# VH-VL binders against o66814, part 16

Target 1, 203 residues: o66814
Amino acid sequence: SDYLLRAESLFSQLKDANAKEETPYLYGKVKGYYEAIKLYAVEYKEDRIKTLFTLMSKNTKKAVRGAYTEREPLTELITFEPRVYFEEYCDGIMDECFYEKHYEKEKFIELVDYFSLKRRVEFLRNHEGKYCAPFDFGMAEALFNAVSLELMQEKPDEKVLIALREKLEPILVMAEEKLRYAMKKELPCYRNRLSEHIGYWKP

## First folded at step 3 (VH-VL)

Design c01 (framework fv_roledumab)
Fold by ESMFold2-Fast, scan of step 3:
Structure c01 (fold): chain C 203 residues (1-203), chain A 122 residues (1-122), chain B 107 residues (1-107)
Amino acid sequence: as target 1 above (203 residues)
Amino acid sequence: QVQLVESGGGVVQPGRSLRLSCTASGFTFSDYGMHWVRQAPAKGLEWVATIWYDGSNEQYADSVKGRFTFSRDNSQDTLYLQLNSLRPEDTAVYYCARDYGDWELPYYFDYWGQGTMVTVSS
Amino acid sequence: AIRMTQSPSSFSASTGDRVTITCRASQGISDYVAWYQQKSGKAPKFLIYAASTLQSGVPSRFSGSGSGTDFTLTINSLQSEDFATYYCQQYYEYPWTFGQGTRVEIT
């Protein structure tokens, strides 16, 4: 509850910085984390809220800074890597621990179609989604990060994973359609692959 | 990797001034709030001052308010602490430290410099 | 200001021991506690935040627990490199305050 109240206060800071207009990608990212926080708030999962609030705060700080410096960097993309997770929890041994953990996670990976979501988010990140669909891409990336973080939990919350996926899908579709349109019409956002290094971020 | 290097400490008489510096490397300095924490000989840690990533939100411990001034130069990745009207009780190792990186969270310190010794002798 | 009191101030231990250090806040601070390790002549090292969350790269033998006013730092199997002074810190409200420290010495 303390984190939820503080999360709401971050939007007043974003409004004061005009972040929606000046840093739409980071604004989208903050909004995505906020939507995920609200899903956990109804379940009283304060530890998840705390983690997501930390990410929301970091992106808010970057949005406020970006509004003044005219620089909007890409921020974190969090992925669940089953091999790395099992190596950390099971001491790298392919024994009962490895098979138990793999079995536990497989159900949830299938539930959200995780690797499909991962490929789609990575495609947007690598093909100017930040510039061609900044708000939608940012929001999608934050919601995807929340899915990844939940899969890393010892006991993933099936109900919240379903809700996150249902929120994420239409936003991903919108970002993908905006990028497709920009590619087809050769809009400046798609053509400007070097804009940050050549013109956007001036020495 | 993150590095913080303090300098500017020394031995001074009461009432004199010193300027401490801290140079940062291995991270985007302008993205982080920074802190000064001191430790008197054989004593514990005492927070001294904090400054936000853009040089705003300067806060000081009551014991140093009005005497110490905190500033930063993001173009040089450098932190400064101006120590005025020094007193014997200001004798301590002064550490610069990086905020964990959440601007809305209360402060705790994930990386520390090695410290610089300030001795105020009577 | 919130006062942080550690107990004990010092104690002797041997490698392999399970050691527990306590920290008490003068008022309720939820889980807003961080822990630091300081070796003689060195700068403090960050170990734990939010009372129980281990910083990346910190050995798993370290753990934290507690909420409200009472907090503990536990080292499950003490190693030679763990002989140091440990500090708790509250970040619930300004001004930030540390405990006085607990020295873990060799016997």
Scores: ipSAE 0.000, ipTM 0.422, lowest interface PAE 15.9, mean pLDDT 84

Design c02 (framework fv_roledumab)
Fold by ESMFold2-Fast, scan of step 3:
Structure c02 (fold): chain C 203 residues (1-203), chain A 123 residues (1-123), chain B 107 residues (1-107)
Amino acid sequence: as target 1 above (203 residues)
Amino acid sequence: QVQLVESGGGVVQPGRSLRLSCTASGFTFSRYGMHWVRQAPAKGLEWVATISYDGSNKQYADSVKGRFTFSRDNSQDTLYLQLNSLRPEDTAVYYCARGPYYYDSWGYPLDYWGQGTMVTVSS
Amino acid sequence: AIRMTQSPSSFSASTGDRVTITCRASQSIRSYVAWYQQKSGKAPKFLIYAASTLQSGVPSRFSGSGSGTDFTLTINSLQSEDFATYYCQQYYSWPRTFGQGTRVEIT
């Protein structure tokens, strides 16, 4: 795929810019999108590749332009909100339309344990994940965004959803463990919270 | 040790409003999602609404959407359910119940319930 | 919404009896069903989750089974404190839905 080759080029640009050291959160985001693109390339899903390439390119340009670690902006978080999605699709809440679309999506939501993934990613985003686990958090957000985008499709791809979940889970665990470590050691990255509350956090 | 105590119920005319409260103790309230569940006289249980641990996500039963508003004050360990445009069919005992732990917002039942507060909508 | 149907609606039993209550979901909910006990004039009490896992402190005479669409709550050797209404609830999808309840009455 042309987009796959271009994605390889974007990732190469990040290495040339030393983005892993200079902008680890954005580097993580780009790495996550790149991994998702490779999964779709195997399945020949060009429309998904184009969408993810656009997001990858946007984040690559920010990283190459030299945002500092402490001043890296949070980038897009894409969430699949089933009720909002169904309400928009059905022109507001219409019981029959809602039930039809709800049942169609439930299989895929359950397959990836979506709401658990969403809560974990949102927790990292809202509690200094960008500073305490920048690479892993960025990568997790990008992979989660790919999951959200696939759930929004009329016909979600089960095989790709499973593969995305399998790539996302260990990255989420790593980000969560790094955040926990930062809280236990009272590292500066978590300074806007009470560490005693998060000391009881369970994975 | 976990305790939930509801208050704010009463008798009101159709079209009026009430605010229900639920005070939590014995656990870290800010780490749990919470539910409101109601039960009409001599009827079964009906889920009304859910609020996430931080108040950012809320879900409502279709029968109450647009009329009821769920909120929480984590600094006071208190839940609120604002009941607007009340109808006779809203007559029920309203229970607050503890929901999922904050990082698992999907697959967890209601493990502790309050004693309930009676709302009667009568003309 | 997932419809939960319980059977029977009510029945009479004596202490020492084995009672069985059935709950059927309108679609597969895997094992995401919980059971609650409600005594007259009181709030519901959580008994079982994940179809078969007993909540801490619940007597071992209570057991749950099933997966997919068909679920069962069993009380072996019914005790006087077990006369109550029992509800199943799915927590697989939103909205959360309960069965209509099964009343276990003393004979």
Scores: ipSAE 0.000, ipTM 0.424, lowest interface PAE 17.9, mean pLDDT 82

Design c03 (framework fv_roledumab)
Fold by ESMFold2-Fast, scan of step 3:
Structure c03 (fold): chain C 203 residues (1-203), chain A 123 residues (1-123), chain B 107 residues (1-107)
Amino acid sequence: as target 1 above (203 residues)
Amino acid sequence: QVQLVESGGGVVQPGRSLRLSCTASGFTFSTYWMHWVRQAPAKGLEWVATIKQDGSETQYADSVKGRFTFSRDNSQDTLYLQLNSLRPEDTAVYYCARDSPFWEDYSYGMDVWGQGTMVTVSS
Amino acid sequence: AIRMTQSPSSFSASTGDRVTITCRASQDISSWVAWYQQKSGKAPKFLIYDASTLQSGVPSRFSGSGSGTDFTLTINSLQSEDFATYYCQQYNDYPYTFGQGTRVEIT
């Protein structure tokens, strides 16, 4: 399997569609998944690469189509819900299995400060991050999704989680700074929120 | 109330032409990619062509490339499929179908179909 | 072009049965597959997209799974209205291609 070369080839489709300018949020999503794929490629983790390539490919097709329609939808936000995961992992039984899995996951949740990352990404999603910091928000969301997916693994990879966290943080900060600036200056991307909430276009 | 209605089918001799139409109602036609899909008697579905929302891009199945032309008139909410140099193998029910709207968070697929119009190519 | 092959081509079942239809792509299509139901003399009905996402209004007894090259449509507790032909379709690349169809008929 040659997922890295295949991933790189998706950018030629994005370039042909002028996706960076026409669908900057989706372009960011694709870039974020690509960065996560590169981290796993170094570790030869084909199963993770395949999952992330699937998401990268989906967002690429949405970006190409969105470029022609001037419509850019929000795409997946993947969150790790410890209680739901433990109930599913343990066949829905709240017993010794549930307790053991909770204890095992706690280390990794704390390692990346997961719930802080989750609140920050959700804030961007709910407060026009797509319009005020589209590329950075998209990229941050994809990297956060990779963190969530890794936490769902039976044995999360500590080294990759740290690398994802380190790559995600500056991008999140940039998206947050752009959004705060837009809010302070009442920029069109932010002040137009009423139209987006009641309009036909759903952000 | 979302509806697609095909028309223009009929019986025609090999080598002749037909023009199929598909009229849309109940949705913002101009924002959707559209498809034509056909089905020969007692056979499966075959994708024929797609057209971009503004009509500037089309894709065709190899079996019809160079013979069929897909177009749309967004002001009339209508699709057209011009069938030229018809062959007996083109005998089928022709459906128009709506691709998924791009502003939705999910899907690409054909979520709304017309009832179809029958094209029969025979002597 | 990406070839989609369904198995089986026909299937006899009774109401209440669990029905499984498989679809294989000739190359990796990620999860870009849709499933359709077609009843005799009618246009196809959209059931599932992105391999596993149920279209709004489709009963929960329908489910899809798979990624890459192997995909499955499952109907839990088959109902009388479910006897139909089912098609998978890839939308990973042009030309779009359908499987040959699987006919679910009453025993």
Scores: ipSAE 0.000, ipTM 0.435, lowest interface PAE 15.7, mean pLDDT 84

Design c04 (framework fv_roledumab)
Fold by ESMFold2-Fast, scan of step 3:
Structure c04 (fold): chain C 203 residues (1-203), chain A 123 residues (1-123), chain B 107 residues (1-107)
Amino acid sequence: as target 1 above (203 residues)
Amino acid sequence: QVQLVESGGGVVQPGRSLRLSCTASGFTFSYYAMHWVRQAPAKGLEWVATISGSGDSTQYADSVKGRFTFSRDNSQDTLYLQLNSLRPEDTAVYYCAKEFPYDYYGLGAFDIWGQGTMVTVSS
Amino acid sequence: AIRMTQSPSSFSASTGDRVTITCRASQGISNYVAWYQQKSGKAPKFLIYAASTLESGVPSRFSGSGSGTDFTLTINSLQSEDFATYYCQQLYSYPLTFGQGTRVEIT
């Protein structure tokens, strides 16, 4: 597909700009979206490719220009918020009713263990993953965003969800290990960012 | 090198208040959620409260909700547990403990513990 | 609240024995279990997290296993310094809860 070729061109621009060294978080995001696009290209899902390409392009342009502003969000996490519904069951003999909680798209949420993935990515986001494991966190965030976007579709693609989950897991583990190491060793990536939030502090 | 030291315990009458402190050294205090755990004489461990690294979020055991307040001063590497409306059943050794977030989401194990401070509530 | 039940509450053992302590959760908690050792008059010491991962510096004679509702702590070849009370803890959800403890006493 045309979008796949355009996506490859954007990735090449990042390499030419030395983005892996200069903007590793954004480089990771672009890499993650690129990997997701390749899964959809095999399945000929043009609408998904277009959506992911837009996100890939946005992050590539930011990385190439080095454009960071104070107004821009630190991360672009996309989350799926499923509708909750309750089924009422009433015991006529005891005159009691109880409610069973369900989620829309529950099958797919369970398939990828979505709430667990969400908790892990949010922890990385909230604890300086962008600075302590920038490439891995960026890639994990992009792949997680692809999972969220697919779950939002009217008919989620089970094969793609499984493939995304499988690509995401080792990257999440790597980001989590790097963050834990940074926290344990009090590395500058964690220490310096917290000092910006809490004011001046001495080692 | 990594240490937690509790203080502020004592003997008080029912209905009175105490403020417990826990001073941390040897690690970057503001990075970690912190916990209070108590142990009544000859009894097991009971979780009391958790506070996030920033101090913005707290969780309390039902037995102490509305009576105890957990806070922290990251500039002084110090935790505070304000014990109000104390009851005889609050008699225990109170430990502060540091969280080790092994799955990287909030509910971590307690890897470092203080030596404890004794609170006795009696008439 | 998730109830954690340990068995046995206490037992006598000799150095060199293989000791197994069981912890049962009132509902599924995946592998979100930690184990602690407490010696008389001392604060608890962290041993194991994620049901089976040893904390750095904990002797290899200690091991943990289990998932879901049933968990075990095993001490292979008990040493004199291992006589203590052991606690499991669930880290799955608030409120956090501990087992009631298992006291390992010298015979």
Scores: ipSAE 0.000, ipTM 0.446, lowest interface PAE 16.2, mean pLDDT 83

Design c05 (framework fv_roledumab)
Fold by ESMFold2-Fast, scan of step 3:
Structure c05 (fold): chain C 203 residues (1-203), chain A 122 residues (1-122), chain B 107 residues (1-107)
Amino acid sequence: as target 1 above (203 residues)
Amino acid sequence: QVQLVESGGGVVQPGRSLRLSCTASGFTFDSYAMHWVRQAPAKGLEWVATISYDGYNKQYADSVKGRFTFSRDNSQDTLYLQLNSLRPEDTAVYYCARAPLEWDYFYGMDVWGQGTMVTVSS
Amino acid sequence: AIRMTQSPSSFSASTGDRVTITCRASQGIASYVAWYQQKSGKAPKFLIYAASTLQSGVPSRFSGSGSGTDFTLTINSLQSEDFATYYCQQYDSDPWTFGQGTRVEIT
């Protein structure tokens, strides 16, 4: 409840900084986290809300700074790695714990088609989605991060996972369409940034 | 050059099995979703199955669900379609085809193999 | 499943003609339509996606239009290599479905 009000107040800071225009990717990230927070607010899941609010706040601060410094960095991409999760929570032992965790997580992974979502988001991140579909890509990345975080929970919430998936899909499609168009037409957002990216591969 | 080559087709009796293969070359195979599409003699195109770039997500046409199994070996750049409990109506040329973009669910098909003929006849 | 219906099923045309093939979806599919060309004994060739976007290397005489349920493929000036069967395909939702095909025959 209190976090929802605090989350709403972050948009005042973004408006003052003209962040929607100056840092559309980060603005998208903040919007995505806010949408995820609203889903948990109706369930009164304060622990989930606190985690998402922290990420929302971090991206808001970066957006405000970026608006004034003309620098918009890529921010966190959170992925659920089943093998790492099982090692952490089962002390690396291949016993009943490992089998139970694997079986339960597989259900939720299938429910949201997680690894397909993961590669779609990674494709956007690796192929100038930030420049060719900044708002949609940022929002999709935040919603995907919320899915990843929920899969990491001891007891993932099926209802919220479905709602996150439903909200994420049309945004991902829009980002993908914008990038596909930019790639086929060789638009400046794709071509100009490709040179910058290649520069970062230098030893 | 980007290429897909199907093999494994043949003539079999109803109820028997066949395994089709599709070998990819000239592109980063493990980054693309792949499809199987079939075409019965003098008929139109019918989608059979789709597999994601990592093999995790598989989708099948209702007509083949439970009988056909789709898999991929990214280390060998090869697709497999296991055809079980074959019926006369499965008689068709089977094509493998590539999704147009890396890691994308786009269900158009931009690169096709030449096809391999499966005939189910007594 | 979304049914894709093409019209006509076949017709005769001459080199130089402007040819129009239509494709109708049983429900709204936005612009998620691809078009393919298939010549006798050959695999299909990808022509158009997103209803109107030409694939690289496809001649400019080919064009696509439409949204929602009604889609059209047009060949502005038919050439000898264009006599083939044309298929539309929706990729809005699983399962993927093709139209029954339109055969363009030489007169």
Scores: ipSAE 0.000, ipTM 0.433, lowest interface PAE 17.1, mean pLDDT 84

Design d01 (framework fv_ifabotuzumab)
Fold by ESMFold2-Fast, scan of step 3:
Structure d01 (fold): chain C 203 residues (1-203), chain A 120 residues (1-120), chain B 107 residues (1-107)
Amino acid sequence: as target 1 above (203 residues)
Amino acid sequence: QVQLVQSGAEVKKPGASVKVSCKASGYTFTDYWMNWVRQAPGQGLEWMGDINPNSGDTNYDEKFQGRVTMTRDTSISTAYMELSRLRSDDTAVYYCARWGYDYEAWFAYWGQGTTVTVSS
Amino acid sequence: DIQMTQSPSFLSASVGDRVTITCRASQDISSYLAWYQQKPEKAPKRLIYAASSLESGVPSRFSGSGSGTEFTLTISSLQPEDFATYYCQQYYEYPYTFGQGTKLEIK
């Protein structure tokens, strides 16, 4: 795929910006999107690849900019909300459309244990994951975003969803362990962020 | 000192929308998530959602998904909660609140509350 | 969603009594539990966070204990200003959920 070749070239920009060291969270996001793109490239699903490449490219530009100009920002979290999907797709009417789409989506939600993944990613996002496990958290968030986007498709790809979940699980575990370790040891990532949350300790 | 000051009481008809504001002072507004909690008369506390004032990211309870919108204006350190398609059972006191993580001694701050009455 | 259940829902006690309120989570929430006190027509005030840590300025007669799924709030020697409604809250995962409340009244 042209997009796969172009995705590979984005790592040259990241290397030039020293993004792995300067913006590890954004570097993780880019790496996560790249891993998802590779899964779709095997299946020749260009529409999914194009969507993920757009997100990968956007985060690459932020990483390059962040390395030289400002503290790296927290970026997009994409979630699949079944009720919102059904309301928009089926006009909120509980007719044949609602029941057909409900049955279809429930199957895939259960397949990836989606709401468990959502809770874990949100926990990391809200409890210093960006600072204490930036690379792993970024990568996990990008892979989770890919899962969410696939669940939003009219016909989700079961094979790719399983592969995304299998790739995401060990990364989530690593991010969670790093966060727990940082909390227990009161590492600088926790002490410094904690001081930002305590008004008395700011300059 | 940290303060959260909310807008005044509102009376609305069913089907209308209401937008409650919460002005923060005494801390860096973008450093803490802002939560919204409501309490119907004689009932318990119900979490509605939160917003990251830095990114604009939001999390909503599924009960309110599609009816609630949380936003913020960082230039005036103010968070907003808009609830649409109001029903009589939306009659409640609405609070904004900032509470901390569990790994350190920390204060929780609550706004004074905004009474929203929905009646025909 | 994690369901929080408090026991009892109503409690009558006298000044000087030791009172205990229990909160149960439908799944393991580690120590991500807070206790709130609410007086009529007032915003809630957090007493305890991380299951057992007292907020600054909260009297030492208040204590919290527990982890996982079972938690307790204890008031060792009840004072007149302690008559209020108490709520537990989990902040382990979204959506954050509160218990139904325990109303503590005189007599």
Scores: ipSAE 0.005, ipTM 0.415, lowest interface PAE 15.0, mean pLDDT 83

Design d02 (framework fv_ifabotuzumab)
Fold by ESMFold2-Fast, scan of step 3:
Structure d02 (fold): chain C 203 residues (1-203), chain A 125 residues (1-125), chain B 107 residues (1-107)
Amino acid sequence: as target 1 above (203 residues)
Amino acid sequence: QVQLVQSGAEVKKPGASVKVSCKASGYTFTSYYMNWVRQAPGQGLEWMGDIDPSGGYTNYDEKFQGRVTMTRDTSISTAYMELSRLRSDDTAVYYCARDFPYYEGSDYYYGMDVWGQGTTVTVSS
Amino acid sequence: DIQMTQSPSFLSASVGDRVTITCRASQGISNWLAWYQQKPEKAPKRLIYAASSLQSGVPSRFSGSGSGTEFTLTISSLQPEDFATYYCQQANSFPYTFGQGTKLEIK
């Protein structure tokens, strides 16, 4: 139940696999979850720590495997979807229930400027952030996932949300700057990636 | 009344660029995302991307990698979509459409509720 | 990317008929689905948002239902002005994707 010490021990596996060099996106993802865990450890929120440790552990396993197989997949992007959240907790979307749930979340969504963060992370994910700013993008995505998960809580922790946003912003800016530079200079990380293959529909 | 008015038809040669404008009126321009959607002759609708007119943040479909640029000018409530290195398969009607608002208050609506009239772009040699 | 598949791609019906168009998402999108009507040489018009909410000004004969991966647009009593192509669109994740369209022809 000492998830912080267990989290620290995962970095030994990453070091042995040379994951920082071989799978920089997944390494960043693991680092991001670790930073979020440290914020909750100060507040003694074991339930949040357990959730984040599970995600950290999964990404660690993928990083170790990816380092040896030379494959680095994109991993989870967790978003807070107001409509999905309201639908789950209301018997259908009713004016009264929808209004109450929305009102409860509005303060926290505005506090972190959530929809702006969501758009920025999605842009990085969809425009070669994995290749052009792998560590920073991975770390930003994990921290953003922590923000999303906290917004889904019955009582979001305002102090932790502020701390997560403060930690996320400079990393997100760095990832964005690296991607914009790669786009402007037509660097190989941007230029050499194939356009996303969108499946064909069979009516 | 809420209206989106687009610039007129364009005829371009392969390799050229086209910039389509979309002037908004009847609402607070910065409170709604602006989407760009195209439709090739006789084909279905294809989402190109969107822009947050407040922050200027854009989200593009990877299919248009490196070729599309979406911008806006808040002083004249106008959004722009520029597509470069045109090919014959870029021949289409290009639409702007407003969508999910930039977060203000309690609305969680999605899907494009107001559309421009469309701008026909023809790319031929 | 989330793939949207409509069924049928083409439909012919008579005035007064009940018409049903189905839309399937390749993964769960909850209720993040809109339906559009496009008449020849016109811009699309939103009919339904949030899977089941009727857009203001749209006739009550139009209704939407479904959640998750299976969605339906229903026209309870087809009118001559309903000749059009209908599209579903998911807004759950980027990129936004449309179904291939269902062309409704009045017999």
Scores: ipSAE 0.000, ipTM 0.416, lowest interface PAE 20.5, mean pLDDT 83

Design d03 (framework fv_ifabotuzumab)
Fold by ESMFold2-Fast, scan of step 3:
Structure d03 (fold): chain C 203 residues (1-203), chain A 123 residues (1-123), chain B 107 residues (1-107)
Amino acid sequence: as target 1 above (203 residues)
Amino acid sequence: QVQLVQSGAEVKKPGASVKVSCKASGYTFTHYGMNWVRQAPGQGLEWMGDISAYSGDTNYDEKFQGRVTMTRDTSISTAYMELSRLRSDDTAVYYCARVPWDYDSSGYPFDYWGQGTTVTVSS
Amino acid sequence: DIQMTQSPSFLSASVGDRVTITCRASQGISSYLAWYQQKPEKAPKRLIYAASSLQSGVPSRFSGSGSGTEFTLTISSLQPEDFATYYCQQYKSYPYTFGQGTKLEIK
C-alpha cells in the first residue's frame, strides 16, 4: 500500500524532531496507529488504512511541533457509541432496526470486550496517564481508537479486531502498572497538576 | 498455540558460517518482531539483534555488526540468523524470541522463545 | 549501553524461604524491565514485565518492584520448581541488555 510507505516515512520526521524523547505521548499515538495500519495492510483494506494514516499524520505534525515548543496536548479519543451509530443507520426507525443492528454488532463488541477496554483507557486519560505512562498510554489510545473505528464499519473485520486487542492488552497493563505506582508513591507526574496553572496567586 | 521451532544442532569449523532458522506458528508472523539471543556454555544471555517480520528492517548489537545477517521469509513464517567468520567463542545456544511490536526499543520483551539451537565451533 | 547488574550472583535457599534478587541499571530505564527464569537446558521463560506485571500463568508468589534504576524480584515462599537461574533485562534502549544472572540453588 502507498499509504503504508508514506506511514513509514513519517518516522524520519519523528526522528529528526527527537519526538521519542520530547513528545513521548504523541510518539506513542503515532506508533499505535502505525501498528494498526500494518494489520490492515495484510488484509488489503485500503479505506481503513487511509483513515488511520490521516490520524497518524495529524499526530506526527503535533509531535514535530511539540518537540520545538515543549508542548504535548492530548489528542483524539474515538469511542463507538452504539446508540448514535444505530440511530444514524436506522434513520430514526429505532425499535426493530435498533435491536437488529445491535445484535449484528454484539458479537464484535463481546469479542474484544469493548466496554472494558473503553473504561480502562478512560481511566488512564482521566488520571494523568499522559504524564505517568506517556508512550504506553499514547499507543494504547491509538490502538483503542482503531478498535472503535473498526466497530463503526458496516462489516467489522473479526481477524483484525482480535489482533488489535492482542496488541492493546499488554500495553494497557504496562500503562496501568506505571500509573498505579505513581499514584501510590505520589510521584510528581500524578501530583503536579495544579503547578501548571499559571496566573494564580501562590498558596 | 504460539510456537517458535528452531532448526537442529550444528557443528562448524572456525571461519565457516552458520544459518539458524526459527519457524513461527499460531499468530500472524508479520505483526511481530523477532529477536536473537545467544548463551555460551555456563554464561549469561547476550542480545544479538532483531528483525521486523513485516519490513525486514534489522538492528544489530555492535559486537556482531558485519558478521551477522538477519532475514525472514514471510511466505513460510520463518526468521533466519546467519553468523559468519565463526570463532570458537561463538559456541553457544542460539534462541529466537518474539516481541509484540516489531520496532525500535519500546515494548514488552520476548514473550515466546524458541527451544534453542546449539552451535558448536570446533576443529 | 545500559549496564545491568544483579545481586547476588549466587543464592542458596530452602523450600519455604523468602528470597529477593536485585537488579540495577546504569541509567534510568523507567519501568522497561523484565525478569526471566531459566532452568537447566531450557529456554528462558518470562515471569515479569514492566517491572511489576506478572506474566499470565506465573504463580503469585513471584513479584517485581522498582522503577528507574533499582529493581527487585521477590519469591515469597520458595517451591522446589523455583530453583533456577534468574535474569533481569532492560528493553528501554538498543542494545537490549541482561543482568549477569542469579543462580538459585538448594541449601
Scores: ipSAE 0.000, ipTM 0.453, lowest interface PAE 15.3, mean pLDDT 84

